# Ledger of designs, part 17: VHH binders against Guanine nucleotide-binding protein alpha-13 subunit (gpa-13)

Target 1, 348 residues: Guanine nucleotide-binding protein alpha-13 subunit (gpa-13), of Caenorhabditis briggsae (q4vt39)
Amino acid sequence: GCNSSSLNKLQVPEVRASRSNTPASQKSSDQSYSHIRLLLLGSAESGKTTVLEQVRLLYKQHFTESEYFHRRAFIYHNIFKCIKSLCRAMKMSDIGFADPINMGRSQSIIADEENHYGIFSKELAEKIKCIWADKSMQSLYARRSQFNLNDSAAYFLNNLDKINTLDYKPSDRDLIMAYVPTCGVQNVIFTASNQSFQLFDIGGQKIDRRKWATQYEGIDAIFFCLAISEYDQKMNEDMVTNRLDDALKLLETISEEPMFATTPIYLFLNEIDVFCEKLDVIPLSNYRKDFPGGDQDDALDFMENLAVAALGKRDKSLYRVYRCIAIDTQMMAELLSTVFKDIMKRKR
Key: E = the ipSAE of ESMFold2; O = the ipSAE of OpenDDE; V2 = 0.75 times the mean of E and O plus 0.25 times the DockQ between their complexes.

## First folded at step 5 (VHH)

Design k2 (from s17 with S56K S103T E108Q; framework vhh_vobarilizumab_d1; at its last look DockQ between E and O 0.27; V2 from the best seeds 0.00; counts 0 for: pae O 5.1 > 2)
Fold by ESMFold2, look of step 5:
Structure k2 (fold): chain B 348 residues (1-348), chain A 127 residues (1-127)
Amino acid sequence: as target 1 above (348 residues)
Amino acid sequence: EVQLVESGGGLVQPGGSLRLSCAASGFTFSWYAMAWYRQAPGKGRELVAGISSGGKTSYADSVKGRFTISRDNAKNTLYLQMNSLRPEDTAVYYCARAPSGSTRTAFQLSGTSYDYWGQGTLVTVSS
């Protein structure tokens, strides 16, 4: 009856999957034992994806055209999500727009359920621009740390006209500033200080203890990203679980894992800018009764002590703690250089 | 490219005052602990004053009560106000930045830990 002799391949993207699968079963790319093998861990919102992008950019990893297309799509999505979040914050705080016409524009943005992975229509772009330029919105944005936002939102919103063009190609800075969910396992091989490194980021892939031990055997160091600014934030999934507590529990689990008993852990206490600016309006003591109070330095020390406590009995020689802002490329360039040299020294 | 440029040095009589400035560029100034060091003729560098990213200050005993370290994050500038100057304060004064990722104040770090230094500005307290 029905005459079909070929497979239908028309709609299947051929490049979205990671170029490197989990390394345990794909031995040909892992044959070079000279690679120092690094595992990148942390919650999705910890900034670990930004650390990966910093490594890719600082160590001259090239993006394919498909990767640029993917990144570009998420830049539009992130811009829309950011302005929508700010509009919701204006509404929830009962803050009126300086220009009353922007209330209607804001309501339209809040009601819009599209994901917006492409250029905005002229009408939508105008709404976004007018809302962003509103003096009341700018005043709200000055307190952005209260909404766990960093400088990235203003970065894109101030450049919307350039970004909202058919020929827009993301710059290296655009790639760092944009959050892009990991669509699979990333396996980045690069050279730093005359040494080959391999960095694994499994993204949103579920960690299975049985597969975890087999697939990531031979890890020389762990990068763990912890967003300290999230002390007042709840998990999106349930709006009950505190994000900081969840991240600290993950760190404890990693530190206690027998496979990593002698594996050094490099802790990146991320989003110190958002954290410190948030302290002025959202007291840490409201969320951590064990915080005895004090200035910004005392609060940073307290957060470091929490992270170190989560490491349990781990020997001091088997971890390093760093304060960072993952979107700050100069800071991360210096920090990563120091970290890679420290790792190389341990490997002799 | 990280740069630290000191200015404000000069010749001052004993008991006088000077205000040193350090213009910073190439990094996000507000997130780094900063310090002033000095090096007198024939001596090693010594820590004079430090300031954390949060503005907490520390001073060497020899300058406490006479010198004030401060920062203006909007201008990316570190300052040292030096009052009641003495001949033994004669030195080249250096601005220094703590390493990226440091989890402690710059004052608690050894001089060999600082990763960027200015070229220095000469302060001479006259005879």
Scores: ipSAE 0.616, ipTM 0.841, lowest interface PAE 1.4, mean pLDDT 81
Fold by OpenDDE, look of step 5:
Structure k2 (fold): chain B 348 residues (1-348), chain A 127 residues (1-127)
Amino acid sequence: as target 1 above (348 residues)
Amino acid sequence: EVQLVESGGGLVQPGGSLRLSCAASGFTFSWYAMAWYRQAPGKGRELVAGISSGGKTSYADSVKGRFTISRDNAKNTLYLQMNSLRPEDTAVYYCARAPSGSTRTAFQLSGTSYDYWGQGTLVTVSS
């Protein structure tokens, strides 16, 4: 007689989740800390991305892992793009490599149509290093103003051994120096001087005027980046249009936009260091016949006057002009602090 | 924190000389244009002299030829050498920092455009 021991169903006491009537949390008057909304504008390679990165760095914006991954990928891509560009420039210049072996290496790189978004093979890395170290290549690089090359090319190529590792994580400096094409609208929220700011970066999209109306409602200020060093450079798209002229035209368009009639514009005349260096080799008068001549300071003043002229009939109270080196973190810290204070004063 | 501290003010006889100093701290001094302002009793604040980050100087007509503005970037100090002082030069003198990256001459900037000011130093020219 197998005594079926009645497994007493331990009545797990239904812990009556006392619906603690959490009192209706007093709608904390969401002091809708109304974000001051900032629009970041500038031509391609004007340094706008650098300004964004500086804001992120200075105001303790954390990058997600995915963001690091994305930026890392673009760093590799940019390195390869730069070396390929240099190889092509060498080929076009009919200047031979100091080491003839580098000719074959250069041809290999030019023939490589792959997009490199990751770690380079040992072989490829070696090719890049050897080509970059070539004396003739370095001579060509010294004349880089003659062809469109990323200003950060030397930085990354010089640091290739540090970058081309399996565990590579971009440093803050790497992120500042890296060109990352903005896809879509990037939004960065940050706090400065106890005020919340929202910075919008609109990448790659042809500023469709129609899209502007909806996306740019409620903008409190515009940051406009202008690379003044581009006075001798042409647009990659058509190889005819001067980059500076194009940027100035954009500035004019923005300044004349009715929706921005009362929106203050903070103009960043960027790359003053590159500009000054370039003046020693490439006279401004060769490209700007309206330049009366003068020293470096005269040239800077002239560029500033061009930019101010592009602002047109805009009231002087509705724009500020700053000379800057966007890659200089200390300079940008001070500059941005000044700008944010000015913005806050205007909102009072 | 940005600080500007003026010194060198005092009592001087007409025709005398005085050198004012402004010690700057809390920012990269060499990147900023600077200026001297003064405020006489019962009068508004007026620009006296300006100097660009690159060292270009400008002066009010009333002080031209008598005053010299200079800077020592290594010492983060702005100076105003005042010669041939007159009773009408009696004022509180203020050191001011122009906004970062401003390429405008001191006289093109409104007084309101300057973002930091010192506490001032009193200069009295009296017989």
Scores: ipSAE 0.023, ipTM 0.469, lowest interface PAE 5.1, mean pLDDT 84
ESMFold2 (binder alone), look of step 5: mean pLDDT 82; pTM 0.830

Design k3 (from s14, 19 letters changed; framework vhh_lunsekimig_d3; at its last look DockQ between E and O 0.52; V2 from the best seeds 0.00; counts 0 for: unsure alone 62.0 < 65)
Fold by OpenDDE, look of step 5:
Structure k3 (fold): chain B 348 residues (1-348), chain A 127 residues (1-127)
Amino acid sequence: as target 1 above (348 residues)
Amino acid sequence: EVQLVESGGGVVQPGGSLRLSCAASGFTFSYYALYWYRQAAGIERELIASISSGGRTNYVDSVKGRFTISRDNSENTMYLQMNSLRAEDTGLYYCARAPSGSTRTAFQLSGTSYDYWGQGTLVTVSS
């Protein structure tokens, strides 16, 4: 009688957002270094979480062990999700693997319904590595814009041997590259240029407009992330709505919100690297008929113009537009420094 | 750390040619606009050429048709080919990088604290 060792389902603890009922603290006259309050907004996968992680990294915010644990779990999950997605895409493309053995491996991954929030078995890791190394798979990946794949997929798949260890701790780069859905409201307090800031990231909760008034009261500035590379992508929810259009609509909604009428918006046109790469393979004119044509610079200018148009009648003094690569720590360091200086200047 | 290092300067006769190089490090080279400046003795530094991340080039009128700005992203290097050199081209030549987050490749960027400069290379055009 082979005793089926009960693999303890590591229940990923639901991080219960502790509702810190901070009581209405008494107006004590103390020079309360009033936090400049920042709201971080953007569509799913716009890079907003990456911006938050960059802020944490650059301004020496330490992750708790619990946070590392959760991030680690999501990294494993994302790796598996990505490879499964790639296997499915391969199957749908009717393109065979360069190595026929990988067909069976791919089928096994597709059939695997586990979420895999932990270390992969040696067998599974080998399957993933072999599939990823397949020349046909790599060719498919080069066309990844045709299916909704995380842009960090290659990064993690290429680093699987480093990640798939018992003592794996996510590096700073891993944390920057990892996509972790924000559950609830994340609040990060940090100091920049001798000023205290509080950054709020509101996760995937459908921003109920009704709740906006109470939740967003006292916001001093808005960070809005827009992934311009999503011009050819559809929303996962309906597979019809263009992601860029949806994001622009959100920007318009935010810009027109009365509570934000005097709130400066810092717009981050994100993923310019992915955008530029896509232009060579996926012409912008195929998705944007209003694009007059031109080179890479014309395309970038066009995207910027779309974003500015979405801001509508907002006073030019109340918005700033930046082109960025959120995963580029050096770029973000310089950019955020500029932004924080601008915010402080406005508060004087 | 962001670094820009100019080279290729020297002494040349009028009508001669020089090729300047600017080696870049410490940032993602391919996504930044780059600029050549020059400074003659007793004169303020002037912008003379620019190249966008996409390779769009601009020139001041005084160098148009004689100078060519180019970049090699694989080598993280920007170049300035200078032909038909004149005495008035004498000066220190500097390469500069656009600030992070710059949106339009404007030919003239207002100097910000994030404009990085090299040490310069001296070009002397003399008979």
Scores: ipSAE 0.739, ipTM 0.897, lowest interface PAE 0.7, mean pLDDT 86
Fold by ESMFold2, look of step 6:
Structure k3 (fold): chain B 348 residues (1-348), chain A 127 residues (1-127)
Amino acid sequence: as target 1 above (348 residues)
Amino acid sequence: EVQLVESGGGVVQPGGSLRLSCAASGFTFSYYALYWYRQAAGIERELIASISSGGRTNYVDSVKGRFTISRDNSENTMYLQMNSLRAEDTGLYYCARAPSGSTRTAFQLSGTSYDYWGQGTLVTVSS
């Protein structure tokens, strides 16, 4: 088990994620300039939330001026994405704008294909402000509380005049608010080895998991958390499906996804401590007939081989495997430092 | 902060015995594999023994049957019992900890890739 604050556990709205109309090469170039993008995957009990919290604890400090610039770009981009999503939701909900002029503004926003990593033009800023101030839009946004969603989008939209200036430097509050999803997904923006990273986890229960890759183009690396201690556990939903087998199937699905064909996967074999303690009372061979027996080291090697087998035909250059105990902050500090340096070397 | 401190070195005659200790702090001791290395004058450090987090031990041929590596997780201490000492065992003895996240620990790691080293303790075998 890990402890996460309620601020970091946001539920995603029921609105399905929109798809970008920008060319893949342009989108990749924009993402490479701004942040190295990392997708955090694994079952709810894999320890992935703990990894997210460790990153926040270990890397939230020491922003350089260059890093503030990159975070400004992310804030502008997300403000635009959020208002665009709200405009789409208004269109789908059959709710009309209180001010009819905002219909035209909304259609203009929906049709806009730019990524908007910089300060908004006077015209665009006016459109965003007028749409956000519309009473019907405010009523639509208030319904996010029915889903227990974070209101960080409102924070940035309410502060647009402050944010949309040439000399804007994100405050500590702006940075903290930017670490929670403004558009319904959880993420952390941080700096390691003078490089800005974005680590995000869709976290929400309302998004179709088989479409994760379609909605998150431009992923530079995947962190996959696998709790190896669950070899004896069944899914609560049916009490038949083995949890480890389900997690391995998810890993196989991600590894074979064409959108991730060149995306390196960093496997975190988590809960090593629980696994080793459990071996003493619940023999692994009772649940894995293919385990030939042996000591703790043999069992750990077997679990590693099982996870690597789930990667199928994935080239060895496109994955790394680590043993970890995600709740151990000293271990994770060392491990994450190694991982981020490896990611940076692979991008060169 | 992570620290490793060796002790127990000294001067001993051929055929004698010494017991080295490596006291560790700043990390969860039981989670890591540990190693002993030695360095003779003018020679690179060489791995001589390892012990996994689960207690599995490995030795190089030159010390098998003479040296015994062990660990006491309750005291955060690793030991090297050295018996039947020879002149070629003379050198500076270091303990080392495996990198975080390591998946295969026995003799697959070089000393230059380890996270932390001790300062070393000198063992001299002479008449």
Scores: ipSAE 0.660, ipTM 0.842, lowest interface PAE 1.1, mean pLDDT 77
ESMFold2, look of step 5: ipSAE 0.655; ipTM 0.855
ESMFold2 (binder alone), look of step 5: mean pLDDT 76; pTM 0.768
ESMFold2 (binder alone), look of step 6: mean pLDDT 76; pTM 0.765
OpenDDE, look of step 6: ipSAE 0.636; ipTM 0.844

## First folded at step 6 (VHH)

Design k4 (from k3 with Y35A S50G; framework vhh_lunsekimig_d3; at its last look DockQ between E and O 0.86; V2 from the best seeds 0.00; counts 0 for: pae O 5.2 > 2)
Fold by OpenDDE, look of step 6:
Structure k4 (fold): chain B 348 residues (1-348), chain A 127 residues (1-127)
Amino acid sequence: as target 1 above (348 residues)
Amino acid sequence: EVQLVESGGGVVQPGGSLRLSCAASGFTFSYYALAWYRQAAGIERELIAGISSGGRTNYVDSVKGRFTISRDNSENTMYLQMNSLRAEDTGLYYCARAPSGSTRTAFQLSGTSYDYWGQGTLVTVSS
């Protein structure tokens, strides 16, 4: 749920694709290269936005200055939100800082109710750095799944000195790592393998079945992102529902949707890196009693089997399952290339 | 750019040992399955050992008990410890990377499915 915090209506200008009225020049046989239409689905924080950003990056979709501006603002906001969340977690867990001075710093951050969408003061940046560098904080961070912390928190906190500059422009990597909640429907048109694609990302909206019928007509393929690392996490909305279970249920719903009965589903089992790291600290068996045990590969296989089971009675020809790390640009380049080739093959 | 560079090949007597290394770069090493292939003169390239991202290993029967495939994710390096070498083990040894996102084991993949290969290192077992 997009918590409607009163973020001032920064009207993300609807990039109205300016219909450049290029004059009706000559009937060149405009082979109306029909766009292959792709629907991007996944739970919140599944990595779907990351996949979209990777597509934009890999297929030379330029970000507008406005987009950079907004993303920059979100990066600052997310950094502050992450450190605040960590400080709160320390407090809630009654965990002391290795450096007692950080207690006061932490309290200051917790008490700060300002929305930070820009450069941090030197003082605030120093507080954040000191808190982040604390050994006790780092220990807590290793267990971050308990606090629904963004997986990119460490990346941004570690790069705070680079980010907290007046002339900061997000790098491609920053853009990939940044979690920007998608509000509304984002549409990206790109060309891959001499084929035009249109990718639709439907942000945070509860899949209203009624809206689906009109909006999702003519979809050629579905990209579904599943963060397998979320096996120990709860939904922010109710703090009860397991995130993985919710995502699997969504997958089931999509797979069983009659309008998608013949639509191929490309399932991305995302955040393998995070998943594997978590397994060392948070045994899968603690959350999944149906897991028979085993090594990391067994656990991955188990997660894959859960996902496949969620696809239900779908014909095996109508889905593909991939293990991925969405933040890995190289991996995603290779994976997406494979996927697009497969899609094109199906249309032949 | 994805690179795989084999090393450690050489001439060894029958019964001897060699350790091959495959240094990887240009990708997240820890999340890819890898394999060792070998090609003897006049023979097609064959899969001899595979290792999953999680470290699960498989071997062709001819090398079982003699060869050990391993990986060090901190060094982005895969190894092949070869013991009790035989004349029939002579050949070019190749490191290969499994395709991204593959859910198949090294032995379930065809040789053509591997997307990156090293240049190979020569192993000669001769008296």
Scores: ipSAE 0.022, ipTM 0.505, lowest interface PAE 5.2, mean pLDDT 84
Fold by ESMFold2, look of step 6:
Structure k4 (fold): chain B 348 residues (1-348), chain A 127 residues (1-127)
Amino acid sequence: as target 1 above (348 residues)
Amino acid sequence: EVQLVESGGGVVQPGGSLRLSCAASGFTFSYYALAWYRQAAGIERELIAGISSGGRTNYVDSVKGRFTISRDNSENTMYLQMNSLRAEDTGLYYCARAPSGSTRTAFQLSGTSYDYWGQGTLVTVSS
């Protein structure tokens, strides 16, 4: 079915770009003022939404008051979900809390069914801080790659006192680190190097050529995000399908789509930091029998080869491959500048 | 702001040794490949050694076995240990960082792949 396309089990407030009401397929009689049109693709949790947020931050697309309110609410929600996930992981471990009082606090957190889109009560904030400070919990978190934990969790948990105030306003980095699932079509129009661009992010929608042929024409380049760290992870939707395999199948589908036959694909091999840390504790060969072994460089090359193989017969001139960490703003500033320059050269 | 600062240059007799350092700041050091270049008077810079983010090293033939590139991620510093120095090793030595998004070791991109450079440190091997 269309379970992945509907995604109705994920109920979160949505943040929408200022230009989300403009579909990619729309054409104007004023074509002389048109933008270079970019399509942002990738599986859920690939980091594609973070790439969109980096574009908004780096190219001065300001957030509205409503967007700040939405992001603030979601920061509280994510902190609570993260500490709850850590408490559950601790429960399944062989070691208990260093301070036995934290066992009771942990069970209270696990039993709490509230979504927590607002400021935490003093009581709840104290529980979260005590659990987070526990030495056994810190030891568990140091091995977080083994548990597929949210990468931004420590960032927010370490700043809880500042965040848990009535006058808290998210910083630019807070906005980048906050995970907000994409629903519907988001798009932004921006200028880079004196060229106007339009970037479309289609959150979770099924790619169907019948629907796409009329709605998404005139795409000048595709950004495809692939989270290489997910080689050991299963899809949330069924808990059986390997996330990396699913993402590679999506890439293959995009590469073979006739409407994109001459469209350059810019591959972002994302989460290289998590990938490299994970290799130390979860060998790639346990999940990829075709990996012959080797060092970190061999594993990174192997992942690049998998992604390139998924492109099939696509001419080498019609794709570029990059390694990235989407939440690293300095890296992404440099990388996006390179990518936009390459796209502009193709358009001459 | 990305910065690379070389140090450790000086005057050395033929057959001697010297250790260069490259202190880095303004980026997440451990995720970038790095390289050493040298420039003799009146000649373009040449790549002499590279080190991947994972620690894999590559050298041009003229320095292989005599020079050792290394990195200390805890100090955000790259090193070049130069042994058995020769007159032709005289020149200005630069450290360089691979561009963001690079997918291979430094030598794969051949010389122009680097986008940040230090000011250089002078090595003189006496005649």
Scores: ipSAE 0.621, ipTM 0.850, lowest interface PAE 1.3, mean pLDDT 81
ESMFold2 (binder alone), look of step 6: mean pLDDT 79; pTM 0.803

